# Ledger of designs, part 180: VHH binders against c4kar8

Target 1, 263 residues: c4kar8
Amino acid sequence: MAELSTPSPASPAPLDGGRGDELEKFTLRGARQILQLLQDLITHRGLITAHTGGGHSFMTAVLKVDEERGRVVLDPSPDPQANRRALAAPRLTCVTQLDGIRIQFPLVGLGEGQDKGRPALFAPLPAEMLRLQRREFYRLQVPLAHELSCLLKAEDLARKPVEVSARVIDIGAGGVAVVVPTGAAEFVIGGTLPACRLALPDGEPIELDLEVRNLNRQTQRNGTEQLRVGLRFAALPRAADTRIQRYIFKTERALNAKARGGL

## First folded at step 11 (VHH)

Design w93 (framework vhh_7yz9_2)
Fold by ESMFold2-Fast, scan of step 11:
Structure w93 (fold): chain B 263 residues (1-263), chain A 125 residues (1-125)
Amino acid sequence: as target 1 above (263 residues)
Amino acid sequence: QWQLVESGGGLVQAGGSLRLSCTASGFTVSDNYMGWYRQTAGNEREWVAFIDSGGYTTYADSVKGRFTISRDNAKNTVYLQMNSLKPEDTAVYYCAAEDTYFTVEYLSTSEYDYWGQGTPVTVSS
């Protein structure tokens, strides 16, 4: 997609100026808009992945907005090390989704304290929030019941070829995020994994070349850590693209229908 | 290679001014979230000011109205203009570059979080 410029894996390029201008139309800077969006995240009990830098993140949520003090209150991790990393970080990059829309915002000046007698993390209100209403930025959270997996062709710690079955956590037009067992394989950002196999519920596995885009050690709400790998579709045949889009659309419609029926 | 080179620190009297500079190489400052941080002896690192790719600026309450963050795209440089300096502003100041915008895969890569070497600022009373 022409709208999204990504550096090549063999030759990382600097971000171009057009990328910043392109995303500006999706950036909220009005205090009222920011407060409303944060309140929507609270109302919908949205889970937030807070990136602390260095390839680490933890799962949190906005517990409340303290307008009097101009700050947000976040749910701390049950893992004390994740909280220490967050407090030491110059900034949290918070990523979440609301009704299929990707939302991202920075939090700076994180502190710790108490809220209603319970431990909490506090940060000043973000100066901006990114709200991306673009289909190409949409990520379907894969239902656990679908048991969707991708067989990755990678290298182990001894640089020997290995095949790793990885659980697909989310899927979009441009790629997948997978969970890899600790020690199962080594990944290099920008590296290509050839002839991997994506198992969708219907039909034969799709053979895909995948590019490693991101590595993240995410602390879950139960305190355990997972290695999450972001993988870009490097060479996607039209038939494969159609099957992936059909899966995303069908699953999204089913989830929306179930949610409406549950109300 | 991404590199940040800082300059402009030094010793000043209370009420004085300093301008810190942070020149980037290997990437464009206008495409990144750029920030200034400071650290005092025995204390945690403290955020001072940010400027995003769109030019929107934010400041810590302790410096708001006294400090100004800006950039010169032609020089690929970010500045921190520090006015009405107080002894409490004495610290080592760090420049940072971060990518806050997400991609279709995952946002957050350690390779896009870069720090300068730090520049000391001493404000005498």
Scores: ipSAE 0.005, ipTM 0.168, lowest interface PAE 10.1, mean pLDDT 78

Design w94 (framework vhh_7yz9_2)
Fold by ESMFold2-Fast, scan of step 11:
Structure w94 (fold): chain B 263 residues (1-263), chain A 125 residues (1-125)
Amino acid sequence: as target 1 above (263 residues)
Amino acid sequence: QWQLVESGGGLVQAGGSLRLSCTASGFTVSDNYMGWYRQTAGNEREWVAFIDSGGYTTYADSVKGRFTISRDNAKNTVYLQMNSLKPEDTAVYYCAAEESYWTDEYLSTDEYDYWGQGTPVTVSS
């Protein structure tokens, strides 16, 4: 098999569609399995990043699967502009994670209406769903209590060096996704940010060279928009790699223990 | 120590059936991405069927509708039920497992995939 394309696993960006034959072995097409997977997303309250194109996305969730009418019901954004972008898009690319497994699926033919008197978005059931159980595609959603930050060495609009403290929102084996304050720095896809510092809860900051892989303006569940920057670890000493992997494993294990206790 | 042992291969007439078994020791099959691959002399290993930790299954187009992958969690075993066999299905069949992300073993090994020794299947016309 040829190698899968390599977007950052810590980014909300959809996987590159250029190697469709490589992804076939991970693509569910059975109606029963698609229904079951959508129900699993409901049961686990899986948050979904829905990409509307043009570098825009919003956070949503599957509220209901209507098997009789062959459609899914999605939670609309509190931002009306995000909903307008979604309705105008030829397709949504939905990305989520369930128990360390990356799930991605398209929705086409989005409409709006009401479910039990509340605003809702509707779409036909997807014909396919991608389900990837590879370590390289796992992303840990960083708990807010950990206050993870990365000090980015970037450039402003005038190409002058600036240091920006960015909040780390997710982290994986290959990189991080960060939130950058509006106007704080300029990012170019493919550009390198040298000697950035990743602060984990325990120990000294880790010095990293980061490559900008994607940029996304995401509308959050509270209706605010943020710039998300996906950053790939360009090179990582073994000790730093081990420490990052240990943080991810330890944190996910702790989150799973809390979830099992709260069931 | 992680180990996979395949069994159930052999000689069968075209149109016949075989069931391959893959028993794991040292880890739990339901916690891993489990698959069957096959290989003929001079060719790379070809994916045949997968079953993931959630029980979802996928199949290569060449076997879809004829082969079924399943597992028995109590026996820690993965099966490949092969029906309507064709001479083109003649190959050595391999069982494979991906290391669990959620174990301490994830941090202590540099190998993430495990393979069995293979079991030959010959389909006569």
Scores: ipSAE 0.269, ipTM 0.653, lowest interface PAE 3.8, mean pLDDT 82

Design w95 (framework vhh_7yz9_2)
Fold by ESMFold2-Fast, scan of step 11:
Structure w95 (fold): chain B 263 residues (1-263), chain A 124 residues (1-124)
Amino acid sequence: as target 1 above (263 residues)
Amino acid sequence: QWQLVESGGGLVQAGGSLRLSCTASGFTVSDNYMGWYRQTAGNEREWVAFIDSGGYTTYADSVKGRFTISRDNAKNTVYLQMNSLKPEDTAVYYCAADTEYFGDYLRESEYDYWGQGTPVTVSS
């Protein structure tokens, strides 16, 4: 038996195609299950990051499944440029999370039109959907109210040191995703940012070495564009790992309690 | 202790059916990724079917449309219903659990939990 033995994919970036043989166990191909999973995403109002290639993505959602026409209806971006990139792409890779489970699926043949007089994007139903139920793939979406930040030690275009305070938008066992102002610093995939400081609510900032894993210009639901940087914990001290996991656990429990009314 | 106990194997003619059962002790099948693997002499174990915490199922191409994995949460048992059996399905069948659990983010432990295996022989 081949076991999955990869570094934690703590970013919403698409998983590597080289894992194809290992991912077959987690790939849904039955039409009924694909329809059920898409309906679960609709019911939970799940936000989807749709990767259009070239380091670009936009936030969307499944609005409806049109079973008789065999297609999904997606929420278009308020940014016309993001929609133009999506329509020009030969394939979208859609990534989302439901109850801590990573969901990823391709959409091919994206078109635009109208649904009940409103602009919409359409694509044939995916033939497959990945559903990855492993702790290493879990990402906590950080509540905006927590104001979680990471002070990045980076370089500007002249190779001079610069410090950038970045908002943490998600966090997992293997890393964080942050948003940074456009032009604030130069990032190179595979580059290391030493001695960055992650601010958690309970105690002093944690000093971490972070590796840049991905870069993406993401168009948000409100039409604004953000540079999203996926960062891997390069050498996580045990005490820092414990604090990060405790934050994730406590926050998830609080969010679950709020959703259930605290009873 | 975490334990898996398999039953239901045996001898069957080609075209026949068998139902394998896997009862878990010490953990809940509905909270875990549960699966069936099979192995023939001289070959590696191959994945047959999986069921996850949400009840979603996946199947190897060789068994798709013939085998069905299911669970009974009240009995803490996972089943593999095998229909239209072929001589090529002859193997020892193993139940397995992936015990990574999302409700305990402070734990990071991996354990491979396997049953003892149950033999299935399909006569031509």
Scores: ipSAE 0.266, ipTM 0.690, lowest interface PAE 4.0, mean pLDDT 82

Design w96 (framework vhh_7yz9_2)
Fold by OpenDDE, second read of step 12:
Structure w96 (fold): chain B 263 residues (1-263), chain A 123 residues (1-123)
Amino acid sequence: as target 1 above (263 residues)
Amino acid sequence: QWQLVESGGGLVQAGGSLRLSCTASGFTVSDNYMGWYRQTAGNEREWVAFIDSGGYTTYADSVKGRFTISRDNAKNTVYLQMNSLKPEDTAVYYCAADSDWYSEFTPEEYDYWGQGTPVTVSS
């Protein structure tokens, strides 16, 4: 009687490490860090949008952190229906901003009660808090004369690898916008295009990974359809960043000089 | 052709709430930067909030904590929930879309605009 060793369920393939890694660096999981961030929210009286699912949300605030009980105290909605939805929700997704930084955290196990004789919502402390620090980057409209291009490594509808030469229409420290012919490739927002090549006028192309952040189909005046793709630099080497910044600065200076009648 | 149609404006008392809607046609709101602006008579248009294709939201300091920009992809609509309204919030509110992804942090460069919806906050 050969004991058929039931194959151990294949561990779910690690979620594609790249997206996870980017979020991971912004995710706080330390108890002290979480507590501090919650206290900061209290101090700044930050209003929080609590999403209850189904497209519903209500405005709340962290009123108190109860470390002894391991819970957060929230301000209930003035709308009883919103509170009911919140209590019925398996999870609240709380979204706020502090100092221009987006903060997102889940709350589970929401309950209602009283804090100092006032109605309040209670939840266990979040296990994690996402603090998304966005880099604000200026974007330069690229002069047509510069013929800036980016070779995109993408896939077609059949998931066949294709290379698309795209014209860069704007560039910043954080990314580029490009124009591609319609149907040249399939782009998915949030998708990564690996090992692309950005061609700057000042030297060899820069190899970089790009994340699709925006898609815009446009019909040109001549009736030709074009796809504009907004691309974020997923991983930009320092040297590449320097080159991009130099290009932007140089170009801006030239454009400003021209605008002043100097060229 | 890209079109934006705002709705939801009206008269509200100070401290009240209002929800503005912006329905897009000809393009998908989830693929674009969407924003709300407001303008008072004799003043320049000022940005209020925007949401990028990734769902990241940004707010002007004057409305932080009071206003919320969101979208319903199924309805191809962007919303501005305005709470704790003040008389200073009285303006014509405009919805905008960025086709070039050029204005990630510069809402002034939005390419497409709605006709606007008036909001009046009374004392």
Scores: ipSAE 0.006, ipTM 0.235, lowest interface PAE 10.4, mean pLDDT 83
Fold by ESMFold2-Fast, scan of step 11:
Structure w96 (fold): chain B 263 residues (1-263), chain A 123 residues (1-123)
Amino acid sequence: as target 1 above (263 residues)
Amino acid sequence: QWQLVESGGGLVQAGGSLRLSCTASGFTVSDNYMGWYRQTAGNEREWVAFIDSGGYTTYADSVKGRFTISRDNAKNTVYLQMNSLKPEDTAVYYCAADSDWYSEFTPEEYDYWGQGTPVTVSS
């Protein structure tokens, strides 16, 4: 449904299950393809955002696929609270990207134990995995070296205007995801942030209006928690759209070249 | 610039086989989401099979186990191998491609369709 609870296609938040018929075209259900895709995630060291519900997620990775027992082995969070939320959740929704292609899958029946003497999370192999190769779902993970930031015009808990410099962690055709310092501002899903400034490495900052589409308190691999805010571009001028897309294209090409050059 | 040319359609008896081909010009099939749809008179097009840039494939339940989508990157061609054909498979078959903006910067996105190739399965 509209703007209230449905994540944007450009968000790392889970896609709405109400798109069942359209998403069926992109849903892998064959056991061999599911195993292959999970193995591709291991090979590419893909980081996974596992959503546990209630606006919470944690960073994990597939460590191993145990074909004999029909299960995946996941890297647990160093934060015990994140692991407790995951184990209590009826379902994890796992979201990642592989070579710019969005991958999303459910895990049900999560348990904990040890793998070769190390703590691990275990879940049965998913019966289905989404693999979405479309521009609207593409998200570039912004290199830290680019120091990409967005100056947000928001309000604090007292409803007073505040300006917050937020780090851009991913960017797509429809919007950006940013990390906001703890306590810096209050965000309301569906709210508009006017006249924000997106700083790209080349040229002047782009002035644009942003709509808040999702909020997520994400536990990182080191156990710290971040507030991640998904923001949709509102009324993006053609020149700004072209510049953002060129940044995404150039950066993706540079990352691909660097990977083939020995990383 | 973008062109899709289908071939391989025709008349076949129930239980028979056909292989459809779709050759692309102006873009590479391995970089794009490629698929087959079919349409009967008076009905909307329905998807049949898809293959993505990574070679992963999906199939509609009505054709699963009977049809196989594949590609030959050197020939820039996508195939639909149709086995155990039924009269209900009678349709015009269309090859389709989605534009992929990140392979090359392209300002415009279009779903691209071929002209269609008829398949008739007799009882």
Scores: ipSAE 0.330, ipTM 0.717, lowest interface PAE 3.2, mean pLDDT 82

Design w97 (framework vhh_7yz9_2)
Fold by ESMFold2-Fast, scan of step 11:
Structure w97 (fold): chain B 263 residues (1-263), chain A 124 residues (1-124)
Amino acid sequence: as target 1 above (263 residues)
Amino acid sequence: QWQLVESGGGLVQAGGSLRLSCTASGFTVSDNYMGWYRQTAGNEREWVAFIDSGGYTTYADSVKGRFTISRDNAKNTVYLQMNSLKPEDTAVYYCAADLDSWYDSLEPSEYDYWGQGTPVTVSS
């Protein structure tokens, strides 16, 4: 049985500019705010997926903002072919996340050169940047101490109903990833698991339908093989959606607060 | 108990200025997406200005360059400074909070909490 690849969480598809009218309240056009947001990306070491068109993209980062020349300095790809595609492209569409918030911006007029003796890519400052809180693009790594679980309604190899309590390892607005012991149940990509129960630390378990989207095998520290199952929320009532997103937000804020240093 | 209390509305001559205030209780404005919306009789609420958890601000094209949204985190208050007012700015103004900052809500009715509304009348 082949192990199914998991899509990269750092590379969501670009949002279409034709649908940008409804995103107006999330679009920054002030020069000072654009400079501040780019500086925030540098400070937080945000990895950027730069789409060059034709289905091609490469990973980059903003190295610095050159305010005197009105341009950004980007980290070139270690792949020379990716850099050649970027330089030939009429525009780059740059996509990243900052604290779970989706950030997207165009770069036009890309050039190459050196910054302090190192190869670099240069582009004029973008005239606008989209800064959008998108639930579908964020995945929280669940703290082990939260003991977050999901009771799965699945089937065994003989298609008999079984219930499996699975540990939730990550959670987003669109779904969860869980781990189960190998052989505990049979999972079929695209199959629906009805009436599963997600137990958050606060309140009653949430009943929801889950669709199996991916399967990966992993080896635990104790040497036991586990199956990682990616599950999509097939139908999510607004009250359940709100509660899940509130857990994600509160947990991420708590983790960020613990990361802050102070004397 | 979560509450938004608005103040600062009134009657003003065209070309004049007003400052609206919105004080939050039960939650912190710096942790949430805060917006100002307005509504005229017979029309739906429209977005006017937005400030997010990071302090970034956006404005509807109709008010850009004339209105400024800001916040005072110590006072847990959001402001809308309205300059160069026009008769078409006449509306009831509402403060709104999206308390679930992870939710992609693009509709005014999707905000979790609303103020009572404060009327603004701009005479010609």
Scores: ipSAE 0.109, ipTM 0.589, lowest interface PAE 5.7, mean pLDDT 79

Design w98 (framework vhh_7yz9_2)
Fold by ESMFold2-Fast, scan of step 11:
Parts: C-alpha cells; sequence; structure tokens
Structure w98 (fold): chain B 263 residues (1-263), chain A 124 residues (1-124)
C-alpha cells in the first residue's frame, strides 16, 4: 500500500502564475531566509526538478551557495541538450520537496562554468522562494456511509472492455484506492484507465484518467479475497481537483465534528 | 480543545511600540503555520505576518521592517513585536493557527483556530 502514496510524475509541476497573489503569504523574500533554505537543500541533498519551459525539465541539485558572488551553483544535466535549453530559457523554475514541504523558486540569468574543476551551472541567488507544506501524502479514509464509488473502464482477463464499479476506500490529492472483486478486471501497474468516473456526493460524476500504481490482494476475516488498487490521477482537470479537495476538506471537518459530539 | 489566547494590545502614541503575545493550548505552535491578521471597521481581515513550522517568516508590505514575528517553542507562544507604530496600524489583531497545507486551487487563507482578537489603538 506504500506505492499508493508514490508522488505523481506531475508532482514537480510548478504552481500556476495566476496564483501568485495568493502565494505571497508563503513567499520568502528575506536574503537570510533564502540562504538558509538553500543550505537546507544542500544539507539534505534535495533533488530539484528544473523546468526550462516548453514542457522540458531536468533533475539537478544545489551544490553550493556562493554568498560572495551572490550566486547558487547547480549540478548540470548529463544531457547536453537539457543544459542548452536551460541556458537559453529566460527563467528556470525549480521545484523540490523537503520533509513534506514544497519549495519552488525562479532562477534568472543562468550561466555555465566550472566549480572546483567540474562543470557547473550558476545563477544569481533567487529574490524569492515559495515554501508550502504539501498534502500529497494525506489519505482520507472514506466513510462507508458515503458509498463513494469510481466506475473504472478496464479490460477483463480476455482483454475485452469492461466497466467495474469500485468502492473508494481512501482518497488524497494524488489519487484514490479502490476495492474490486478478484477477477473482475485485469490491472497492470503503470497501465492507464481512461475516462473513469468518480462519483462524489453532491454533483455529477467526475470524468478522469487514472494510472494503476499499486495492487494488493487482501484476504478478509471471512476468507473472501478482494483486490485493492491504488490509482493515480494522471491528468486531473482544474475543476475536478477543486471538487476532490473540497470533498476531502468537508469530510475531514464533518468527521472532526462527529468525533467531538460522539465523545 | 485547541485554543489561542492573545495579550499585549492597548493604546499607544504614533512612533511607539507594542508586543503582542499568542499562547496556544492543545497543539504545538512549531507544528503549524502561525499568523497575525488585523481587521479595521468595515474591512475584511488583512494578513500581517506568518511564521511556519520551520521558523521561516513573511510579512505584508505595509509592516515589513517595522513588525517582527517570532516564537518561543518552550512556551508554545507566538509574538508580534510592533515598532514605529502608525495611526493606520489601528485595528483588532488576531492570532491564527493552521496546518501548513492547501486544498485544491486554494491556499490556507482559512485557519483552523483563531484567537478572540486584541485591540490596538495608535493615536496621532
Amino acid sequence: as target 1 above (263 residues)
Amino acid sequence: QWQLVESGGGLVQAGGSLRLSCTASGFTVSDNYMGWYRQTAGNEREWVAFIDSGGYTTYADSVKGRFTISRDNAKNTVYLQMNSLKPEDTAVYYCAAGEETWYGDSFPDEYDYWGQGTPVTVSS
């Protein structure tokens, strides 16, 4: 079930520019705090996804902060094409995560050179860094009373299309876990299920694409076997993301209120 | 169960200083976003300062350089040191606590817990 919490490939995607005003509260602009956060990334060997625009990105890390020259030193990509794209980009958007905290910052004026005789990329220190705790690993256990279901479009053992109504047992920002009867459909880790329908309380079912991330066969107390399937939201529309997160929030509040009243 | 208790508000002359305190019970300030907001008559609450679980701080442009948010983890208390006060800083100041999280396309502009507010009046 650990695989159910695996971050989506889209997890490193930068937050929308249109949300910039809302993000101001979480944006560090103090030089001392920026230096401290960059040093934390070095200390914990944080991997950074650097977005160069046009759908391109590469993996890097902060190697050093050069306070005297006011610059950050980055590990170049082993792919020369990625480095050329980065150097040509007007802005590099860096995204990383440290202990559940999302960190995002821009780099402008990227150059290349050497650090201690090894190839390196360098840029002026960022003037701002976003630091925001992420909930991607949180899983809301869905109350049985909600009878929340997802209609999966899959294939049976004979590779014929089949629709399976699966009970949703948990839900998070990155996906859902569902239960299906053994043999109802064939699932392959990494496989995609297009145009599935998630039925939330209040409103029309949400149509979305799901990627199979985890499979777990569980034997229940009565000896019945069920297949638990971890599914990632592969291409989540903005409206769907909003509805899912509001369901999670609303349900958490209701469960908290019930717990206080039930005690 | 979780509560925030504010203190330190009052009357002060322009150019003066005040230190607001916010003591939490039932939860740990170092595990949460802790913020100070203020509200004037007829207006919505305005963000003033944040401190997150890692100790990083941010400030609204209107108070940057004059106000300092800090915390004492042993006392489970958050402070707002207000210097060079202006008549425009007159407001009811609220301490707020919430998870360092966001939901959907929104950010944590709604906190889980709020204090009752402490009034600050800055005379000209």
Scores: ipSAE 0.015, ipTM 0.505, lowest interface PAE 7.4, mean pLDDT 79

Design w99 (framework vhh_7yz9_2)
Fold by ESMFold2-Fast, scan of step 11:
Structure w99 (fold): chain B 263 residues (1-263), chain A 123 residues (1-123)
Amino acid sequence: as target 1 above (263 residues)
Amino acid sequence: QWQLVESGGGLVQAGGSLRLSCTASGFTVSDNYMGWYRQTAGNEREWVAFIDSGGYTTYADSVKGRFTISRDNAKNTVYLQMNSLKPEDTAVYYCARDEYTWGSEYLDEFDYWGQGTPVTVSS
């Protein structure tokens, strides 16, 4: 029985978050606000993780906003497979941060072509963007200069214990996101990694249990692939919690001071 | 309090058809990215078909032209119509809310899969 798929007219898809009523107050729908936020991402050279589904994402950026044609222009991946996944996806879920504020928006109707002779991805301007100005959603983007790492106690493909030093890319009150080379260890969503060690500046590494919450294979801007692992703090002693929060607040304050022309 | 319940799997001869159903509770399918995935023993889960909140559909190359994803918003149910089945389609089929839907990442901290429904295609 062939059912005809009747695609909806090409328009930005509505928000489809599970917390629709709670998130409404953080949702931007004004065309001018959306244009300004996209322009701010361009100005600050904000890197965007574009989720294409099936455990895959790629790093992109907004190259420009084409107000005349009502579309955004994105930097394509140098990996053709990542671009194929993006073009085949019903929607890109784009996630980024600006000054510690989480920004999330859907792009629907992705196409490919050229912008001034260079390959580019195009999508209609989103009708809605989420800007989460709440402390509980805050994720500090860890400065590369801090070289923050977490020693993960995981298992390899043969179920033998392995220790993997993973780079911490962001950190919040509830957990960290880390990057590991593909194939370094096997991770299972919902699994617990016991006695991992988070190395913060100043002091001994913090020993803590981490729960695996998210896994995705992320294609980097140079075309290489890395595994991004989202990890929740399963149990956190007060002293560890205090040190983590102090690191976050200290780093956030330093970044805010730089943004305001201090330091 | 997510729940996804799949049904409709079973045994079918090559060239036959099956329709899988996935009924959701605890959220509205029309507000979310919904997908069908499949897994064979010893292999990674692979994506089969997606439908977004706007009704746009996409398919893996291996099933394009043979499978159709649809939804009934009144029944809060997602369907996968499987035609021209091949032995290579033998797998356990899972309905999922895409882990990368709006609000899913650090906001929800949940990626929920149904129990799965087995499909066996014999020659």
Scores: ipSAE 0.012, ipTM 0.265, lowest interface PAE 8.9, mean pLDDT 79

